# VH-VL binders against PH domain leucine-rich repeat-containing protein phosphatase 2 (PHLPP2): the designs that were tried, part 4

Target 1, 249 residues: PH domain leucine-rich repeat-containing protein phosphatase 2 (PHLPP2), of Homo sapiens (Human) (q6zvd8r785to1033)
Amino acid sequence: SHGLAEMAGQRNKLCVSALAMDSFAEGVGAVYGMFDGDRNEELPRLLQCTMADVLLEEVQQSTNDTVFMANTFLVSHRKLGMAGQKLGSSALLCYIRPDTADPASSFSLTVANVGTCQAVLCRGGKPVPLSKVFSLEQDPEEAQRVKDQKAIITEDNKVNGVTCCTRMLGCTYLYPWILPKPHISSTPLTIQDELLILGNKALWEHLSYTEAVNAVRHVQDPLAAAKKLCTLAQSYGCQDNVGAMVVYL

## First folded at step 1 (VH-VL)

Design l02 (framework fv_latikafusp)
Fold by ESMFold2-Fast, scan of step 1:
Structure l02 (fold): chain C 249 residues (1-249), chain A 122 residues (1-122), chain B 108 residues (1-108)
Amino acid sequence: as target 1 above (249 residues)
Amino acid sequence: EVQLVESGGSVVRPGGSLRLSCAASGFTFDDYGMSWVRQVPGKGLEWVSGINWNGGSTRYADAVKGRFTISRDSAKNSLYLQMNSLRAEDTALYYCARGDEFWSGYYPFDYWGQGTLVTVSS
Amino acid sequence: SYELTQPPSVSVSPGQTARITCSGDALPKQYAYWYQQKPGQAPVLVISKDSERPSGIPERFSGSSSGTMATLTISGAQVEDEADYYCQSADSSGTYVVFGGGTKLTVL
């Protein structure tokens, strides 16, 4: 089961969207996702409606986590059409399915993201971050890639003065500096894996991974847990859109 | 299994035209930039033209600018090179090569076809 | 015009280290790539982005780049490594792809 909370803060629009399907691929798996358009609501909403269907098609074509997740992101990126030329969105997908490499043991979790939404797993009370933050400030490899491709980096660490984010779905006018290619991570799930937290940039700017895990670990209601995370972020001064999802495993 | 198969190479007179094709299989064609690279038998490699993953950006070597046009067709998983105003110096084996994934990059070339021979003779 | 310069030939005995250099004014700011081409065959990418080995390329192949010079190193060269080797980079703007003239490696 899962809980989702979203708060607009001081903004008039909520540019964060999420999807959650506790039963996916005819009941054999589950999928959870979060999308953050920063200043636009159009792309997150479109991805919320699109990406689960794309994933369903891609998992039927390949059992390789890297292949079906990369294809899911690329196809979703292309389905944005004209809107994707000027607008961009962070995207995070978490897919849980039976462990086909070890079907006697358990389930496997695959996490894929572009942008700044992150998934954090609670394993034996400790946070295990499973996502990569694609920003010029936090990712020196991405900063070097962008500089090697001769992008104009402004003094505020933005590509052509537009965004500090180096990977997004959409934003094709800044290609090849901004790529739709996701970071993909897979892990077998164990009995020590208690919950999964999905959060946007605003959540993770205000809460450490340890603080987020400790805040929700003993909260039994997933919705109450998600609301607690958003409220903590706001209590620490968050004025932007904040989204949190808590999935009990 | 990635495969690139070139076709269309032929003998043409100077000033003539040819259209080369490259059929791609074994990968998601639209995820990759593509290039044409040529080689005179027994001599070195020379880059001719590149195109990004969605066809929105094309680049050409100075020797072929204004005469050659690179294009792609995602429905057919095919890359093309339209060659006009051909010169004796264009005689070479023409390779289709796969560029970088999810980047505008039409290089590096991780997979190559076997090439198609173009001969421009008077 | 921007060019990449390679020695035309390098000769080593089996088990010796072969070093092939590539010089170009844009190499301080652009990646070098290396390709192996055997007679009658298409080229094969053996080193990517100065020093990265693609999957399937033997550990004896390595690359480096410093200033205006990139180097392909084959440690303990084998007879099957006989081939033409081409470096490739881009001009300072990243607009044009440029190949070196090629180096014929002989292992005798």
Scores: ipSAE 0.000, ipTM 0.405, lowest interface PAE 15.2, mean pLDDT 84

Design l03 (framework fv_latikafusp)
Fold by ESMFold2-Fast, scan of step 1:
Order: sequence, then structure tokens, then C-alpha cells
Structure l03 (fold): chain C 249 residues (1-249), chain A 120 residues (1-120), chain B 108 residues (1-108)
Amino acid sequence: as target 1 above (249 residues)
Amino acid sequence: EVQLVESGGSVVRPGGSLRLSCAASGFTFDDYGMSWVRQVPGKGLEWVSGINWNGGSTRYADAVKGRFTISRDSAKNSLYLQMNSLRAEDTALYYCAREWGDYESYFDYWGQGTLVTVSS
Amino acid sequence: SYELTQPPSVSVSPGQTARITCSGDALPKQYAYWYQQKPGQAPVLVISEDSKRPSGIPERFSGSSSGTMATLTISGAQVEDEADYYCYSTDSSGNHYVFGGGTKLTVL
């Protein structure tokens, strides 16, 4: 089960959308997602409505985690059409399915993201980050890739003065500096895996992974847990859009 | 040093046709979407049409849809507006504008405009 | 059809604060932009994304947006600020661009 909370903060626009399907692919698995357009609501909303359907098609074409997830992001990127030309969005997908080695008694989790939304797993009370933050500030390798492609990085750490994010869905006018290719990670789920937290940039700027896990670990209601994370971020001074989803495993 | 120079404005009778051109210089033309924005003398601004960076997508205001066609030529760094079935209401100064923005397009550079007059 | 509404004129004395409003149904979700146009000249962007001031624009210019209303504020208006001001935004789809009807600012 899951709980989702979204708050606009001091901004007039809510540019965060989420996806949650506790039953996916005829009840075989589950999918959860979070999308953050930063300054636009259009792309997060489109991705919320389309990305699970793309995933369903791609899992039928390949059993390889890296292949079907990479294709899901690329196809979703292409389906944005004209809106994806100038607008961009962070995208995070978490897919839980029966493990191929023992489908009756174990599951695996695959997490894929572009941008700055992150998934964090609670394993035995400890946070296990499963996403990569694609920003010039946090990723020297991405910064070097962008420089090698002759982009100007301004003193405020933005690609051509536009965005600090080096991977997003959309933003095709900044290709090849900004790419739709996701970071993908997979892990078998164990009995020590208690919950999964999805959060946008604003959440993770205000809460450490440990703080987030500790805040929700003993909360019984997933909606109350998600609301607690957003309220805690706001109590620390967050004035931007903040989104949190808590999934009990 | 970004420059946009419009041309092709003229006096034409109702029902006639004109093609406007915009010559772009001082930037990589193929990196930007482009628009046409018009202004009736003494009145306000009205967006007319837009084209994306590679020419694969076009947009039109309701007032001109079906009559005007926007296009671009990357080899010539030029933007065009083919105007058919012209009406008195199309009389305006037509600006060429470059699109920019982090997540939403807006216009950061404009030409000086070319005057189109539709009169009988 | 989506429309942005501005007052036709605003008058202030030099040194007074001018406020120009822009109302539209998509403004809770879409950013507002402000253009200044002087006679015989092309428009110049003075505020982007509700409140961001472009390089070269004097500090007396500021913007804000709340609900369906965006506001351009000129604190301590100067005679050279006399111009027509247009708000601009996209519709809810982000695919169509809309200008307000314009506001003539008189500084006298």
C-alpha cells in the first residue's frame, strides 16, 4: 500500500505529479512514479498519464531490466511531442515484480530515474538510496560530459544558463547536453525491506535519507507518513513544491 | 549581436497573398524555436504562429489557422510566413521573434517588424 | 478561449510606484512575462517567469503572481518608464501564446 502527499509551498503552481499502481500488468507487479517539472505542470501531468502504459508495452518486449527501463524512458520522451521541445521534467519509476529465481516467494525492485527525484529503500531501518541525482553540482562526470559537448556552464551551475539538471525527459532544444537516458538499478527485495520513499528535489534538499526513514518507519498509515515528510520539509524552510510517496513493502 | 530582420510587407487587396521573410544572424538558428507576432498600428500584440527548432512542429492562432503557413530554412537561417486569403483584420506590423525559456517558451529577441496593409 | 486582461492605462507622478495587473484563468498554473514597448520600437522583456528580472533591467522593476492575477510593479517610476506594458503567458496546454491587451503607463 502507498500514501502520497504534495504541497505547493509558497509557489502558485504545483509542478509535481505522481503515479501509483499497487496492481500492474494484470496484477503481476506494482509501479510507482514521481515527476517534477520544476516550473511547468504540463510534462509531469502527461508523464503521469502515459508512462505506466509505455512500461507495460516494454516489459512484453524484453525481460532485461536495463533494456525495458531505458526503452520506457526513451519512448516516453518521444511521446511528449511539441511540449517536450522546451519543457522538461524529472522522472522516477519504481517497478516491483516477482523475482525470476523464485517468483512465488520473492520480488525484485527496479528503479529508474532522470533528473532529481529519488527513491530510498528502508532496509533493516537503514536508508538505501537507489537513484542518481543528475545535476552539475552533484555529478562531476555529467558536468564533464556536458563540457565535452561544448556547452557553457554558467557560474550558477546551469547548462547554457537554463538548468542545473543534466538529464530529463523533454528539453529537446538542449540536446545533446540534456539526455533522456536514465540511471537504472535493481535489487532483490528481502524481509528486511520495510518501505520505499519517493521524493522530489525539494524533499531531499531538506531531509537527510536517515531523517526521512526515521520519520516514517513506525507510522502505520502510509498517507500520514507521506504528509509527515512534506510537513517536516516545510518546517525546515521549504517554500517550493514538495512531493513525497511512501510505499509499504 | 543577435539580429532578426523582417521583409516582405506590402499593400495588398482582400483575398490576396503575401510571403514574409525573417533573416536571422548572430546565433545558431537551428537551436531555437521561432514565432511571428503582429501588432495593429496603435493596438496590442497578438501571437500569430510558431515553429519548433527543427521545423517538425507548427502552431497557429485561431484567427489565422488554415490561411497562414509558417516555415523555416536552416541553410538560409530564415523564417517565413505564407499569408493567404488576407483580410482587412490582418493589417498589422509583423514581428519575427526568437523563442527562449527554461521550461516555457517566451520571446527574448524581436525584429523591428514589417508592415502589411490589406485594403481595397 | 484563453484571454489575459489588463487595465488600458495607469498614471503616476515621477517617483511614485506604478502597479499594472494582468488577469487570466491559466495564471495559477502558467508563468507570466512582461514586455515594455516604447513608440516605434520592438517590445523588450522586463520580467520573466512571474518575478525574474533579466540582465540589464533596472532594479525598480519587479513582478509577482498570485492566483489568477500577475502584477508588474515599478517602484519609483521614472519618466523614461513611460511606455506600453504587455503581459504574456501560455494557455494551460503550453502550446498557444497569449498577450494581454496592454497598459499605457503615463509618468507625468
Scores: ipSAE 0.000, ipTM 0.390, lowest interface PAE 17.4, mean pLDDT 84

Design l04 (framework fv_latikafusp)
Fold by ESMFold2-Fast, scan of step 1:
Structure l04 (fold): chain C 249 residues (1-249), chain A 122 residues (1-122), chain B 108 residues (1-108)
Amino acid sequence: as target 1 above (249 residues)
Amino acid sequence: EVQLVESGGSVVRPGGSLRLSCAASGFTFDDYGMSWVRQVPGKGLEWVSGINWNGGSTRYADAVKGRFTISRDSAKNSLYLQMNSLRAEDTALYYCARDLTYEDFGYYFDYWGQGTLVTVSS
Amino acid sequence: SYELTQPPSVSVSPGQTARITCSGDALPKKYAYWYQQKPGQAPVLVISEDSKRPSGIPERFSGSSSGTMATLTISGAQVEDEADYYCQSADSSGTYWVFGGGTKLTVL
């Protein structure tokens, strides 16, 4: 069970999209995702409609988390076609499935992302971040990689004045500075794992991981929990698109 | 030392099929993308097809889309190119090459094989 | 279609500096790569990422890029440097990588 909330803030449009499938791969798994186009709604919506289908195909070709997730992102990137030339999107996928080592009694969670959307797991009341933020200001390794490859970093920390994200789906005109290669993390799920929070850049700029977990841990309705996170971000001054999803485990 | 050894080139008639192979040794095959690059004798280089490090993503030049299929086999450390519906303009020396492109694959190369000649004639 | 333009031939005397140019609209934003191909042999990568020399490539080979033009420089060219040289780079979209038409270097 899940809840999703999205708010445009002071912007004229909503450039955040999400997908949620509590039943996936013939009912044995679940998939959740969030996409943030910053200033375009086209790519997030396209990825919302296509990325789960790509994942379903890739999990049939490999049981290796790194392999099927990397391929899901690369194939999705290439399927953007012309729209992916100048537009880009952050992308986050969370895939829950039976653990290959013990499929009868345990599950595993694989999280993959490019850009600035993050998934945070609540384990025994404590946040476990599972994503990497690919931005010039928060990732010195990525900043150095981009500079070494002759990109111009503008004074507002954007690659050629376009985006602060160093990894995205799309933006092919900024290759090789902006890459579609995701960070991939896998963890076996335990009885201590209570919920999963997916949020975009705006959510995580305004809420700490601990604050987000504490805000929703005792909320019974997943939709109310997601709305609470967005409202909290707005109460702290967020005026950008904000998206939050809460998945109860 | 890195070695790439192509085989399978032959003389075939238009409309025929041929499968090229490339045997890789001297490096961890699954860490690299691989490509096929062709060269008409006496002419320039043309990229044909690429496959990423785990075999899950492939890309083709417009001239060969729908006719050629690239694949790899990690157990055999081998790269393949299945060529169907061959045309006279596919006549070329076909090189196997190891990709330096980290994400997309198939675009620039640090090691090349010796090439295998494909001649399509009637 | 996007193309990289190279002069068809360049001639130098032994010991002189050879310069081979590669022009393309995307070169201000994309790296250039250079390959050497001697008669009857496979291409060899001699310069990567505009200016990096791979291990085993003689120090006389160097590369640079400025604006829409990349340049391969061979300082003190030797007879064994006679070959076809190809540049390679991405188009502005980054989806296609193309080779230049090649430059035949003659060391007279």
Scores: ipSAE 0.000, ipTM 0.392, lowest interface PAE 15.1, mean pLDDT 83

Design l05 (framework fv_latikafusp)
Fold by ESMFold2-Fast, scan of step 1:
Structure l05 (fold): chain C 249 residues (1-249), chain A 122 residues (1-122), chain B 108 residues (1-108)
Amino acid sequence: as target 1 above (249 residues)
Amino acid sequence: EVQLVESGGSVVRPGGSLRLSCAASGFTFDDYGMSWVRQVPGKGLEWVSGINWNGGSTRYADAVKGRFTISRDSAKNSLYLQMNSLRAEDTALYYCARESGWYDTPEYFQHWGQGTLVTVSS
Amino acid sequence: SYELTQPPSVSVSPGQTARITCSGDALPKQYAYWYQQKPGQAPVLVISKDSERPSGIPERFSGSSSGTMATLTISGAQVEDEADYYCYSTDSSGNHRVFGGGTKLTVL
């Protein structure tokens, strides 16, 4: 089961959207996602409505997690049409399915993201981060890629003064500097895996991975757990949109 | 500047094996699919094999399927072609090519190396 | 299996218009690309996506595609345009990449 909380903070708009399907692909798996448009609500809502359907089609074409996730992000990016030309969004998908190596008795988790939303797994009480944060400041390899492609990087460390994020869905006018190509990771799920936390940039700026896991590990209600994370972020000074989802495994 | 430098071409006997390498520079290697394209001296171009940006998907021309294996190594910015059970008709100049970018699907070949010659003869 | 068909050769006089055709059943749904290859050199893309001319390619080069036929046109062909020209596309599935057999352009 899962719980989701979203708070606008001091902003007039909520530019964070999420999806959660405890039963996906006719009961074969489960999918969870979070989208953050920063300044726009349009793209997160479009992705919330479309990405699960795209994933469903792509898993029927390939059993390779790298292939079907990469294609899910590319097709979703293309489906944004004109809205994706100047608007962009972080996107995070978590897909739980039977493990191809042992489908009768185990499950695997595949996590894919562009932008700054992150998924963190609680394994035996300890956080296991499964996402990559794509930014000029935090990722030297991404910074070098953007520089090698002759982007104009402003004094505040943004590509053409627009964004510090180096990968997102949409934002096509900044191609090839900003790419929809996701980071993809997979891990077999074990009996030690207790829960999964999805959060946007604002959540992870205010809570360490350990703090987030400790705050929710013994909360019985997933919704109460998600609300607790958002409230903690706000108590630490967060004034931006904040989103958190807790999935009990 | 994009540079692709092939190596490994040699004279081998029928039934032999050979591994070609392509060293890539001047771009982010992991953002692009890569292909091998061959050309018999004086004849036309023939696509041999392709590998996507992350190495998770490979494609082969019918003439080489089951005999050739394409692979890539992101840490070394290198593309490889392992050629087994070589035949006289595999004699050709083998080009390493970078595709147009994975947004441009289907991809075309935007940058080419100078090629490495493989000769299969007794 | 799937093939792109080109004439083996085309001859024109300097200043005349050269037209090189490429036929394929998937061309109504797949883009055609054109490569120029001079002796001892790697191929150079001269037309992308049916009709787009890459930066640095002379204005005399143009492309078009209609139905199952793509055409490369060189208006006012020059001696330096002598080369082999290859069309390139994918089959209907998009999985197999295919070159035409090539056309040798002679400008004499």
Scores: ipSAE 0.000, ipTM 0.416, lowest interface PAE 14.0, mean pLDDT 85

Design l06 (framework fv_latikafusp)
Fold by ESMFold2-Fast, scan of step 1:
Structure l06 (fold): chain C 249 residues (1-249), chain A 123 residues (1-123), chain B 108 residues (1-108)
Amino acid sequence: as target 1 above (249 residues)
Amino acid sequence: EVQLVESGGSVVRPGGSLRLSCAASGFTFDDYGMSWVRQVPGKGLEWVSGINWNGGSTRYADAVKGRFTISRDSAKNSLYLQMNSLRAEDTALYYCARDVGYEYGSWDAFDIWGQGTLVTVSS
Amino acid sequence: SYELTQPPSVSVSPGQTARITCSGDALPKQYAYWYQQKPGQAPVLVISEDSKRPSGIPERFSGSSSGTMATLTISGAQVEDEADYYCQSADSSGTYVVFGGGTKLTVL
């Protein structure tokens, strides 16, 4: 089961969207996602409506998690069409499926992201981050990649003065500096895996991974857990859009 | 300058082994999937093997599956093809090629190619 | 053993439009790509995703795909366009990269 909470903060628009399907691919899997357009709501909403369908098609073409997830992001990027030329969005997908090595007895979790939304797994009470934050400030390797491709990094840490994010769906006018290529991580699920937290940039700017896990680990209701995370972020001064989803495993 | 340089091509007897190398420069190697594509002199192109950006996923043409192994080394910006149990039909010029990335909507479109390295399998 | 079928040769006079076709059963669901190869040289990508022209490729090159047929069009062919042209796509599963047999374009 899952719970989702979203707050606009001081912003006029809610530019965070999420998807959650506890039953996916004819009941054999589950998919969860979060999308953050920063200053546009158009792309997050479009991805919310389309990305699960793309994933469903791609998992039927390949059992390789890196292949079907990379293709899901690629096809979703292309489906943005004209809107994707100048608008961009962070995208995070979490897919739970039967483990191909033991499909009758165990499950695997595959997490893929571009941008700054992150998934954190609680394994025996400890946070296991499964995403990569693609920003100039947090990723020196990404910063060097865009510099090597002759991008101008402005004093406010933005690629050509536009964005601090080095990977997004859309934003094709900034290719090859900003890429739709996701980080992909897979892990077999164990009995020690208690819950999964999805959050946007604003959530993770205000809560440490340990703090987030500790805040929700003993909350029985997933919706109450998700609301608690958003309320904590707001209590720490967050004024931006904040989104949190808690999935009980 | 974006460049791929292949090496390791040689004359080997059937049943022998050979390792090809491809040195990448002028771009961030770990941002791209890579492939090996071969061409018999005077004939057409044939895809041999592909590897994704982090090395976690590999694919092989049926003709080489079980005999060839593709790998990459981020520290050396290099791509490799280990070729075992070589056959006469493996004789070809072997190209290293870079996947264009996601902007072109393809997993396997190749925008940068090396000069090729010649492998000859004969007795 | 999925194949892409191209004519072995196409001939045009300078200034004429050259059309090279590529047929394959998976083309309705898979993108076509086109490469130019001159003798002794590596291939050069001239058309991406059915119809997109990479930076640096002359405007006279265009592509299209409809049903099981993809077409490379060179409007006002020039003598320097003489080369072998290969289409490339994927099988229906998207697992295997497949090249066509190649078309020799002669511009006399």
Scores: ipSAE 0.000, ipTM 0.427, lowest interface PAE 14.7, mean pLDDT 85

Design l07 (framework fv_latikafusp)
Fold by ESMFold2-Fast, scan of step 1:
Structure l07 (fold): chain C 249 residues (1-249), chain A 123 residues (1-123), chain B 108 residues (1-108)
Amino acid sequence: as target 1 above (249 residues)
Amino acid sequence: EVQLVESGGSVVRPGGSLRLSCAASGFTFDDYGMSWVRQVPGKGLEWVSGINWNGGSTRYADAVKGRFTISRDSAKNSLYLQMNSLRAEDTALYYCARGYSEGWYDLSYFDYWGQGTLVTVSS
Amino acid sequence: SYELTQPPSVSVSPGQTARITCSGDALPKKYAYWYQQKPGQAPVLVISEDSKRPSGIPERFSGSSSGTMATLTISGAQVEDEADYYCYSTDSSGNHYVFGGGTKLTVL
């Protein structure tokens, strides 16, 4: 079960979209996702409508989590077409499926992301971050990669003055500086795994991982939990679009 | 600056095997798909094989499928083409090129090419 | 097998406009790319995604695509533009990468 809350910021446009499918891949799996276009609604909405279908096709072609997730992101990126040339979006997918080592009694979680949306797992009351933030400010390796490709990094830490984010779906006019290559992480799920939090940049700029976990760990309703995260971010001064999803495991 | 340097081209007999290598420098190798493109001397270009940035997805032209294997090594920033059961029609200059698309919707292009390595299959 | 068709040769005088065509059934839905190859050299990308000119490519090069035909245009061709030109795209499935047969451009 899951709960999702989204709140528009100062600009009164909601550029965050999410997907949640408690039943996926013939009813044996689940998929959750979050997309943040920063200043555009178009790409997050398009990805919300397409990425689960792409994932379904790719998991039928490969059982390797690195392969099917990387292909899901690349195919989704290509399917953006003309809209993806100038616009970009952060993308986060969380895929829960029966564990190949013990499919009758255990599940595994695969998390893949580009951009600044992050998934955090609550394991025994402690946060386990499963995503990587791709930005010039937070990733020195990404900054060096972009510089090695001869991009201009402006004084405000943006690639060619456009974006601080070094991995996104779309923004094909900024290739090879901005890439659709995701960070991919997999973990077997245990009885200590209580919930999963998906959040966009605005959520994680205002709440620490520990604070987010503690705020929702004992909330019984997933929707109430997600709303609590968004209202906490706003109470701390967030004026941007904020999105949070809480999945009970 | 981006550089791709091929090696391994040689004269081999039909049915023989050969391994081509491509050394990449001047960019983050693991962030790019790579391809092999060949050219029969005096003729046009033909795409041979491609591999994505993590080596998890590969594609082959019908003419080489089952005989050639593309692979990559991130630690060495190197691309390889293992060629088995070579035929006279495989005689060509083999280019290493940066670019590969796995998506059916959009096509990546080859933005940088090496100088090529000559493979001659003679009887 | 899918084919991109180019004329084998095009001749123009210096300063005239050269037009090289590439036809293929998948071009209405797939981008065309153009490569220049001079003798003994590797190909160089001169036009990407139908009409986009890469950094360092002279402004006299332009591209367009309409229906099943893509066109490379060189406005005011120079002797240094003598080369073989290849169009490149994919078939309708997106699974096969295809080069045109090449066009030899002669300037004068």
Scores: ipSAE 0.000, ipTM 0.414, lowest interface PAE 14.9, mean pLDDT 84

